# VH-VL binders against UPF0304 protein MJECS11, part 20

Target 1, 168 residues: UPF0304 protein MJECS11, of Methanocaldococcus jannaschii (q60310)
Amino acid sequence: MLSKIERLILANQYKILKILENTSEYDEIIKILEEGYEIFYDEILGHIFDELPESEGQFVLDILSFYDIVVEPYKQKNPNDHEIINHPYSYFKGFDGNSETKYMAFVRFLIEDQKKFSFVAKYAKKTDNFNSHFPMLDKYRKMVELWESKYNKKYDLKREEILDILNA
Short names: E, the ipSAE of ESMFold2; O, the ipSAE of OpenDDE; V2, 0.75 times the mean of E and O plus 0.25 times the DockQ between their complexes.

## First folded at step 13 (VH-VL; framework fv_prolgolimab)

Design m1 (from g6 with heavy chain S33W S54E; at its last look DockQ between E and O 0.08; V2 from the best seeds 0.00; counts 0 for: pae O 3.7 > 2, placed apart)
Fold by ESMFold2, look of step 13:
Structure m1 (fold): chain C 168 residues (1-168), chain A 119 residues (1-119), chain B 106 residues (1-106)
Amino acid sequence: as target 1 above (168 residues)
Amino acid sequence: QVQLVQSGGGLVQPGGSLRLSCAASGFTFSDYWMYWVRQVPGKGLEWVSAISYEGRSTYYADSVKGRFAISRVNAKNTMYLQMNSLRAEDTAVYYCATEYEDFYYMDVWGQGTLVTVSS
Amino acid sequence: QPVLTQPLSVSVALGQTARITCGGNNIGSYSVHWYQQKPGQAPVLVIYRDSNRPSGIPERFSGSNSGNTATLTISRAQAGDEADYYCQVWDSYTYVFGTGTKLTVL
């Protein structure tokens, strides 16, 4: 559902694009918007998604920070710590592309567009660009909750504290 | 045998353009990040650019951002550096390199290619 | 990003121990890597992750890193060790190299 003002703005923007690109491909979209054919609005708006809540965005930042600031640097300095290096959760696996799509998309945005989390970024190939192919939300929430409640989200964690969080 | 073989380079006037090539052999090129590092003769090493294994993510030192473009063609096992708007301070030996054994250090290097920017 | 400062030159007598420093604020929190470069050649990795040797690097090359200083140590220096040496860290998608040290073996 678009207001008349929203339809006017969008139609004018597509008219500008039509001129800038010298194309007729926007003619149908302009007509849909100007004449109000609501049944087709999803084809125009289908790539605009609901917001990711601030608390969920912070949660993703927290789990990425744990891996990027704590775990990955620890592993580089301790290459013979096989219990941590070979741990099932030794690296950030991403989120399930089928059931956790908005979380996976936010990870990709943070890494690819904002160019953050440079240690985690090196796992893109290993993780199918951070698609874990398995639900990870519950595991990561346990890890972040333990990190916060027991360790006050500090970054200077000892070996046993890292392992404790990985085993959460 | 793991190898990086460079080509290109030469003399160019200020404001000109040049493209460097780095051909890989002996490993699965599409699995690896690739890098350019330069060295002004008689001076130290300076990181220039990086490209992710799939080519979607590119990174540049501030000194070259907007003027240089890194790219790769995985089907040809080759990485490129397109250098535009060249300046005298871009005069250097350019090395390509990769992180072969593990990330965060460069253990395989090309032989180096001299680029001279002089009027 | 960190600034890695090395002495411009270090001299060592044949058969003695050379130490090349890499100074940076809290460099001990980074993993430090070292490269050897001979004239007209590409750099060669000699130490990675502070203290590990790649295959083919002699045991007389060693490294340490703590506080504000990382150190490359070359025991029983040989004429063939005469080269430029660079330290390096990774930070935020960036390779950061030290200023370089020319090692002269007397």
Scores: ipSAE 0.605, ipTM 0.842, lowest interface PAE 2.1, mean pLDDT 94
Fold by OpenDDE, look of step 13:
Structure m1 (fold): chain C 168 residues (1-168), chain A 119 residues (1-119), chain B 106 residues (1-106)
Amino acid sequence: as target 1 above (168 residues)
Amino acid sequence: QVQLVQSGGGLVQPGGSLRLSCAASGFTFSDYWMYWVRQVPGKGLEWVSAISYEGRSTYYADSVKGRFAISRVNAKNTMYLQMNSLRAEDTAVYYCATEYEDFYYMDVWGQGTLVTVSS
Amino acid sequence: QPVLTQPLSVSVALGQTARITCGGNNIGSYSVHWYQQKPGQAPVLVIYRDSNRPSGIPERFSGSNSGNTATLTISRAQAGDEADYYCQVWDSYTYVFGTGTKLTVL
């Protein structure tokens, strides 16, 4: 449901587009909004997705930061540390495209659109563009929780601390 | 059969412009990323530009940023490379390519077109 | 972005095994692709994602990637294998080619 104010705002936006593009293609949408035909709202709003809550966004930033700033640099400096390198969670695997789609999409946005987390970005190909194909949310949450609670979200972690977080 | 056919190129003076075209056939054009790669005769391969499915994302090598523009018209199954402010070092054979099987590599190549920038 | 270093040239006797290396810092973290280019022709993909062969590429061609080195292996070398070979990776939406290797079949 849209309020009258929301409908007015949206209708005015489309009226502006109509003028700018010198087209009548928005007339039906404008009428739908002005008359309040709710059954057709999905056709208008379908491309506007539900929000990713701020806390969840921050969570994603945290786990990516852990991998990008802590794990990846460590691996680069310690190429012979096979225990870390061969650890099942030694690199960011993304999120499940089926059950964690919003998280996966946000990761892709951060890496592809914002060009962030360059060290993690290296794994785009090997991770099917950060689609883990199995749920990873719980694992990452445990990791971040341990990182925060036990290690105060420090970036200068020792080897054993990194390993501890990976084993979370 | 999947194929890419290139056109355009030729001789141009420094500071000039050229537009390359790459026509695709044998596959659903909009389902695949497209690429430009160039090669100075007798030298190695250099990636130039990439464009995503609908052209919403474009990427460029640092050497061509601000001067080259990649685009595509899916309805025409054609990709373009607009080259402006051409320099002598842009002289090369330019290849268009696509990744028919997966991401971030080129498994189908055009025949190449020579671009010569010279006074 | 990574720098991919290849030997300038590799020689192999007919029927023997050729190995072309592609060196890069932690290249094992990337998916490495290989291209063959014969004189006057466009490159041809011969290996993708470290060790996969496209359709039409002989089983003589194989690839591996670990640590700081990716390797293209060409067993039972034939005269027709003489060409330039390039490795390639993707990094942060940048595409990087190796310096290229000329393979000579003796």
Scores: ipSAE 0.038, ipTM 0.657, lowest interface PAE 3.7, mean pLDDT 93
ESMFold2 (binder alone), look of step 13: mean pLDDT 90; pTM 0.897

Design m2 (from g6 with heavy chain Y104W; at its last look DockQ between E and O 0.08; V2 from the best seeds 0.00; counts 0 for: pae O 6.0 > 2, placed apart)
Fold by OpenDDE, look of step 13:
Structure m2 (fold): chain C 168 residues (1-168), chain A 119 residues (1-119), chain B 106 residues (1-106)
Amino acid sequence: as target 1 above (168 residues)
Amino acid sequence: QVQLVQSGGGLVQPGGSLRLSCAASGFTFSDYSMYWVRQVPGKGLEWVSAISYSGRSTYYADSVKGRFAISRVNAKNTMYLQMNSLRAEDTAVYYCATEYEDFWYMDVWGQGTLVTVSS
Amino acid sequence: QPVLTQPLSVSVALGQTARITCGGNNIGSYSVHWYQQKPGQAPVLVIYRDSNRPSGIPERFSGSNSGNTATLTISRAQAGDEADYYCQVWDSYTYVFGTGTKLTVL
């Protein structure tokens, strides 16, 4: 459902595009908006996704930061720590492309578009571009919760603290 | 070779202002956070301020909060410390530093700059 | 937040082992870093994350941290080791330094 104001704004923007591109391809969209044919709104708005709430975005940033700043540097400096290196969650696996798609997409945006989390970025191929193919939200939430509650979200963690979080 | 070269400082009266500069070379300046640490002659080290790699985040010790301002211009590979409302207790050698090799410690230091606040 | 306490001075005979302590409540839960400062010079990192040596630091320098005490150990002390030493931790983007220890080599 779009308000009359929203419809007017969108219609005007498409009218501007029509003029700029010297085309009639937007005439149908303009009419849909002006007449208010809601059944066709999905064709117009389908590429506009639901928002990722701020708290969820921050959560993703937190788990990526944990891996990128804490886990990855540790592994680099301690290659003989087989318990950490071979731990099932020793690297960021991404999110499930089926049930956690908006999280996966946000990760890809952060790494590919914003060029952040360079150490985690190394696992793009290994993780099918951060598609874990398995729900990971609960696991990551437990990890972040433990990191925050028990270790005050510190980045300067010791081995046993890292392992504790990985085992969350 | 990674190095930090400082400039600025000197003698100033109480209530005055000074600006310190720290020029970086030998590494990708924009990738690393920068810090200021001061030392009263004959005394210990005291953290003063920090600025994130992008310059978006700044942090200050309570002793200088509201009076000092840290900033950086990544295009010039330079960090600054604007010191206003200077007090006698601000008299110290000021060092700039960075964590080039790892996180949360200072592995590269400038040569230091003396700031003297006296009437 | 944490308070780091160091002895004011430590003396060591040439060729012997010096130990400089850094005390703090539950300091073992932090990663402790150590700096060496000679007169008129800037500090130099000698140990990071409790026990790691930066490139160029002699193997004579080592570190440990557990419980309420972190320790910088300097084996086979040389005259050039005479300096001030500071421990340091990081907590919530705050850097906390110890009170500093003057090491004298006799």
Scores: ipSAE 0.017, ipTM 0.623, lowest interface PAE 6.0, mean pLDDT 92
Fold by ESMFold2, look of step 13:
Structure m2 (fold): chain C 168 residues (1-168), chain A 119 residues (1-119), chain B 106 residues (1-106)
Amino acid sequence: as target 1 above (168 residues)
Amino acid sequence: QVQLVQSGGGLVQPGGSLRLSCAASGFTFSDYSMYWVRQVPGKGLEWVSAISYSGRSTYYADSVKGRFAISRVNAKNTMYLQMNSLRAEDTAVYYCATEYEDFWYMDVWGQGTLVTVSS
Amino acid sequence: QPVLTQPLSVSVALGQTARITCGGNNIGSYSVHWYQQKPGQAPVLVIYRDSNRPSGIPERFSGSNSGNTATLTISRAQAGDEADYYCQVWDSYTYVFGTGTKLTVL
């Protein structure tokens, strides 16, 4: 649902674009908006996705921070700790591209566009650009919940604390 | 065996352009990030640029940002450095390199090519 | 970005132990890597992750890193060890090299 004011604003913006680009390609969009043909609004708005809630965004930042600040630096300084280095969850695998698409897209944005999480970024090839190819949300939530509840999300974790979180 | 073979160096006037090439063999080139490092004759090593395995992400030292463009063509196993608006201080031996065995350090290097920027 | 400072030159008598330092604020929190570069040649990795040797690097090359100083140690120095040496860390998508040290074997 668009309000009448929202439809007016959008229609006026398309009228401006029509003039600036000297084109008639926006005529149908303008009519849809001015006359209120709601069934076609998705064709205009389909590239605007629902928001990723702030709490879910923070969750993604938390799991990325755990790997980028805690796990990867530990592994770099402790190359012979094979229990952690070879752990099934030793590196951030991303999210499932089919069922967790919005989370995977946010990870890619954080790494590729914002250039954050540089340790995690090294795994882009290994993880098929952070597409885990199976659901990871439940595992990551258990890890972050344990990290928060038992360790107060501190970054200076000891070996056994890191392993405890990886095994969550 | 894993190797990087460079080409494209030479003499160019200030303000000119030059393109360096780095051809890879002995490994799956598209799996690896690639780097340019330069060295002014008689001086130390300076990192110049990096490109991710897919080419989607590029990085530049502040001294070359906006003037140099790193690229790769994975089908040709080749990385490039397009150098524009060249200055005298860009005179250096340019090396390409990659992280082959593990991240964080460069263990495979090209042979280097000299770029000279002078009138 | 850390600044990695090395002495300009170090001399060692043949058969003796050379030590090349790499100074940086809290460099002990980084993994430090070392390269050897002979005249007219590309650099060659000799130490990675503070103290590990790649295949083919002799046991007389060793490294350490703590506090504000990383050190490359070359025991029983040979004429063939005469070269430039660079320390390196990786930080936030950037390779950071030390200023370089010329090792002269007398």
Scores: ipSAE 0.419, ipTM 0.782, lowest interface PAE 3.2, mean pLDDT 92
ESMFold2 (binder alone), look of step 13: mean pLDDT 90; pTM 0.887

Design m3 (from g6 with light chain Y93W; at its last look DockQ between E and O 0.03; V2 from the best seeds 0.00; counts 0 for: pae O 7.6 > 2, placed apart)
Fold by ESMFold2, look of step 13:
Structure m3 (fold): chain C 168 residues (1-168), chain A 119 residues (1-119), chain B 106 residues (1-106)
Amino acid sequence: as target 1 above (168 residues)
Amino acid sequence: QVQLVQSGGGLVQPGGSLRLSCAASGFTFSDYSMYWVRQVPGKGLEWVSAISYSGRSTYYADSVKGRFAISRVNAKNTMYLQMNSLRAEDTAVYYCATEYEDFYYMDVWGQGTLVTVSS
Amino acid sequence: QPVLTQPLSVSVALGQTARITCGGNNIGSYSVHWYQQKPGQAPVLVIYRDSNRPSGIPERFSGSNSGNTATLTISRAQAGDEADYYCQVWDSWTYVFGTGTKLTVL
């Protein structure tokens, strides 16, 4: 549902585009918006999804930062620490593509478009481009909550502190 | 057994273009990121470019951004470096390489291809 | 991006120990890798992650990394060890190579 004000704004934007591009291709969209043909709004808005809340975006940044700043550099310097190297949560696996789609999409945007989290990015092939194929939200929340509550989200964690968070 | 074989070098005038090829064999090429490293004659090694296993992500040294384009065709087991707007300072031996055993270092290298940019 | 400085050249007598340094601000916080390059050939990895040897590299090659200096050590130097040596780190999507050291075996 669009409000009358939203329809007016969108219709005016398409009128501006019509002039700038010297085209009649927006005439139908303008009529849909001005006359209120709701059945066709999805043609205009179907690619606009609900927002990922700021707190959830920060949560994704936190878990990526934990792996990129703490875990992966530790593993690079300690390649024979098999308890951590072979830990089930030793690397960032992504999010489930079916039930956690917005989280997975945000990870892909951060890595592929923004070129962030360079250590984590090395795992793109191993993780099926960060599709874990299994719900990960509960596990990552436990990890981030422990990291925050017990270690104040510090980055200079000792081995046992890293393992404690991985086991959360 | 694991091998990278390069081709496509030569002499080119400033402002010209060349396309380097790196053909892979003996491993599942589509599982591996690929890299270009160059070496000016008598000088050291310089990383040039990288491409992810799928080709979705590409990375460049600042000195070549906007002029070089890395690509791959996984069905052909081949990576390419399209070099445009070549300058004298691009004269170097170009190596392709990959991280085969683990990340962060290159343990498999091609034989090198000389590119000379001179009039 | 870090700058990795190596001596231009190092000389060692046959059978003696060669040490090639790689200097960088807080290089000890990186994992350092070492390559050997003989004339007309591609580089060959001789040490990875500071101190590990790939399969086929003799035990007389070793490495260390702490503070501002990483060191490649070649004990019982042989004529065949004469080559250029490069240290390397990885940082933020890029591969950073040292300036290179020519090892001469006398």
Scores: ipSAE 0.630, ipTM 0.851, lowest interface PAE 1.7, mean pLDDT 93
Fold by OpenDDE, look of step 13:
Structure m3 (fold): chain C 168 residues (1-168), chain A 119 residues (1-119), chain B 106 residues (1-106)
Amino acid sequence: as target 1 above (168 residues)
Amino acid sequence: QVQLVQSGGGLVQPGGSLRLSCAASGFTFSDYSMYWVRQVPGKGLEWVSAISYSGRSTYYADSVKGRFAISRVNAKNTMYLQMNSLRAEDTAVYYCATEYEDFYYMDVWGQGTLVTVSS
Amino acid sequence: QPVLTQPLSVSVALGQTARITCGGNNIGSYSVHWYQQKPGQAPVLVIYRDSNRPSGIPERFSGSNSGNTATLTISRAQAGDEADYYCQVWDSWTYVFGTGTKLTVL
């Protein structure tokens, strides 16, 4: 549903594009908006995705931070800690491209576009560009929850604390 | 310049109450967790309480739990310590301090406030 | 939970190197911080996270931490270094200070 004001604004923007591009290709869109044919709105708005809420965005930042700032540096400094190194969740696997697509996309944006989380970034190839091909949301939520509730989201963690979080 | 200025304290009888204040300046107060640490004259340092940057999380040493309450008003750049049911063993110089986030050390300290509990 | 034990006092000759230890079970797994306190003054952070030096702290101050012992090292000791020194760690919502060491410069 679009309000009359939203429809007016969008219609005017397309009218501007029409003039700038000297084309009639926007005439149908303009008419749809002015007449209010809602059934066709998806054709206009289809490339605008649903929002990723702030809390979910922060969650993704948190799990990436845990791996990038806590786990990866630990592994680098402790290459002989086979329990951590070989742990099933010792590296960030990404999110499921089928059921967790918006999370995966946000990870890719953070790493590829914003160039953040450089230590996690090295796993891009290994993880099929952070497509885990398996739901990971619940696992990561448990990890972050434990990290926050038990360890105060501290970055300077002991080995046993890291392992505890990985086992969450 | 980053600084913490304390106020409050003084002499109080056992069972009495006092409130300490710690005013912050020179940094974004709301971004930092804060501490109270006390020191009996001639003795060592003892952590008393901590409060998260948002004020939503508070922590206490067992010795003061249930009697002391830490709080903060970020809009006023001020942290407080409400001390109730004071005991003789609470006599100490009380310091407020900032915490470097995520690593939990105290990088800036107040000047200290003497609290004396005596009949 | 951890108990941090420091020597009661350490003496060092002027210009020599002082070492103050902080003992604790598996203290090497913690990040240890060090504070200097002079009489009538608030503590001052001199080392954080085992071996990092805050700005304004002389290079004479250094730290290490491994096994069961963290060490604060003060090289080329000066008269102004005479003070009490405390180690500190964080563990599961508990902030723990060492017992403190009085450093005397002779």
Scores: ipSAE 0.015, ipTM 0.606, lowest interface PAE 7.6, mean pLDDT 92
ESMFold2 (binder alone), look of step 13: mean pLDDT 90; pTM 0.905

Design m4 (from g6 with heavy chain S33A S54E Y100G; at its last look DockQ between E and O 0.03; V2 from the best seeds 0.00; counts 0 for: pae E 12.0 > 2, placed apart)
Fold by ESMFold2, look of step 13:
Structure m4 (fold): chain C 168 residues (1-168), chain A 119 residues (1-119), chain B 106 residues (1-106)
Amino acid sequence: as target 1 above (168 residues)
Amino acid sequence: QVQLVQSGGGLVQPGGSLRLSCAASGFTFSDYAMYWVRQVPGKGLEWVSAISYEGRSTYYADSVKGRFAISRVNAKNTMYLQMNSLRAEDTAVYYCATEGEDFYYMDVWGQGTLVTVSS
Amino acid sequence: QPVLTQPLSVSVALGQTARITCGGNNIGSYSVHWYQQKPGQAPVLVIYRDSNRPSGIPERFSGSNSGNTATLTISRAQAGDEADYYCQVWDSYTYVFGTGTKLTVL
């Protein structure tokens, strides 16, 4: 369902494209929008996806930041800390590509397109390009919530504080 | 058997360009980050550049940033180093190397390619 | 970022233990890797992540890392161990090599 204003704007944009490209390819789309044939709107809007809510985007940034700023640099600086290095959650595993698709896609965008989180990025091969093949949301939420509530999201965590978060 | 075979070295004038190649075999090339390391004859090792397994992330030593460009074509199992605006101080043997199964080190090295920058 | 300082040369008698040091501020907080380079050859990895030995490297090669010093130890030195040795760390998105040590086996 598009508002009348949205339909007017889109129809006008397609009229501009029609002229710029010197084509009749948009005539049907213009008519669908102007005359309001809602059954066909998915053909026009099918490539526009629902937003990832801001809070969920921030959550992904938080868990990536925890690994990229806290855990991975700690592991580089503490090569003998086998308890952390061999911990089941020692590295960012990604999100499940089947049930957590928007989260996995956002991770890939941040790493591949924006070129952020360079420490985490090194795990792309090991993690099947951050497809964990297993739901990770519940675990990561517990980790980020503990990091925030107990440690105020500080980056200069001590060893025991890192372990505490990994064990969340 | 993992192997890296290098080519593309030679003599070039200051300000000139060369492209070095590193062809990989015996492993799944697209799974590993790759590196360039150089060595002035009679001197120590100096890291030059790194590229992620998919080729999207590239890293450079300050001494070559802006002049050298690392790339890879995974379909050809080959990594490249495009060297522009060459200076006498770039004269060295250039080695390519793979990352190992773990991170932060260079596992398998190519045989080395001499680049000489001289008038 | 860190400067990794190695002795210019180390001598060891056949059968004796050689120790090559790699000094750096808080180097014990980094993973240290070691490479052997024989004359005219490419480097070969001999130790990774402080103390791990790749397949094909004799048990005579071992490593340690704590405080401000990482050490490559070569027990029962053989003539074939004569080479240049480099330590290396990853720091601040760069790879830093030590200054290099020539090991001479007498």
Scores: ipSAE 0.006, ipTM 0.526, lowest interface PAE 12.0, mean pLDDT 89
Fold by OpenDDE, look of step 13:
Structure m4 (fold): chain C 168 residues (1-168), chain A 119 residues (1-119), chain B 106 residues (1-106)
Amino acid sequence: as target 1 above (168 residues)
Amino acid sequence: QVQLVQSGGGLVQPGGSLRLSCAASGFTFSDYAMYWVRQVPGKGLEWVSAISYEGRSTYYADSVKGRFAISRVNAKNTMYLQMNSLRAEDTAVYYCATEGEDFYYMDVWGQGTLVTVSS
Amino acid sequence: QPVLTQPLSVSVALGQTARITCGGNNIGSYSVHWYQQKPGQAPVLVIYRDSNRPSGIPERFSGSNSGNTATLTISRAQAGDEADYYCQVWDSYTYVFGTGTKLTVL
């Protein structure tokens, strides 16, 4: 539901677009907003997604940081550590595109748009662009929780500490 | 019981060559990386070379790089160190060692082989 | 690559506790291994990955590692513990040994 003020603001914005683009394509949207036909609001607002809360955003940054700053550099320096290299969670798998879409989208934004987490970025193809096709939130939460609670979120982790977190 | 038995070594003139051997028994040789470590008499330990379990990767200390070659034949449970262009400073007791299960440490050592480079 | 510094010598009375240190910048972030070498013998692993004891090594041997110092502790020192002791780490495809410490049992 939109308030009258919100509808007025949006309608005025579309009226401005109408003038700027010299088109009538926004007339129906303007009418819907002015008349208050709520049944059609989804057609207007459907591309505006629900917010990813700050805490969840930070969580994603944390897990990506763990992999990018801790795990990946370790693997590079220790290519013969087969236990870590072959660990099921030795690389960031992304999030589930079905049930964790907001998280997956945020990861893709961070890596593709902001060009962050360069060591994790190389796994884009291997992970279907960070679509794990399986829920990963719980696993990552356990990892981050352990990293924070037991290891004070430090980056200079020993092998055993890395392994402990991967096994979380 | 894990055992490493070394052979080779001896006296050689500067610029000469020697080949050391390390025969392993008591464990699955092909599952473990192997090392060479040397020790000048009365001095400390110095890592010389390492070879991966399958022999595909080799590593060398800067002091021996380009002159020494580590290799292994898993079918014979034996590791080798080919030492070329030997120098006086290469004089040392050379030890072979097997990597530990948790990686990057020397678990069991051979008895050592003395290499003396002198004119 | 880290530089590992050990005291040249440590003395301990029979039955007392000896502590051999291995210093290095941020050595606590590494796994430190310890070797015992008696005169005329090959080195023997006594501690691996900071605090783990191989089979056959007495419980008198223990290890710790934090900050800038790793420590090998030998409790209830025996005459047979007299030897040289070396710490060692792995870093960036290199293996680094400490300078070694001669332990004398008095």
Scores: ipSAE 0.013, ipTM 0.572, lowest interface PAE 8.8, mean pLDDT 92
ESMFold2 (binder alone), look of step 13: mean pLDDT 93; pTM 0.944

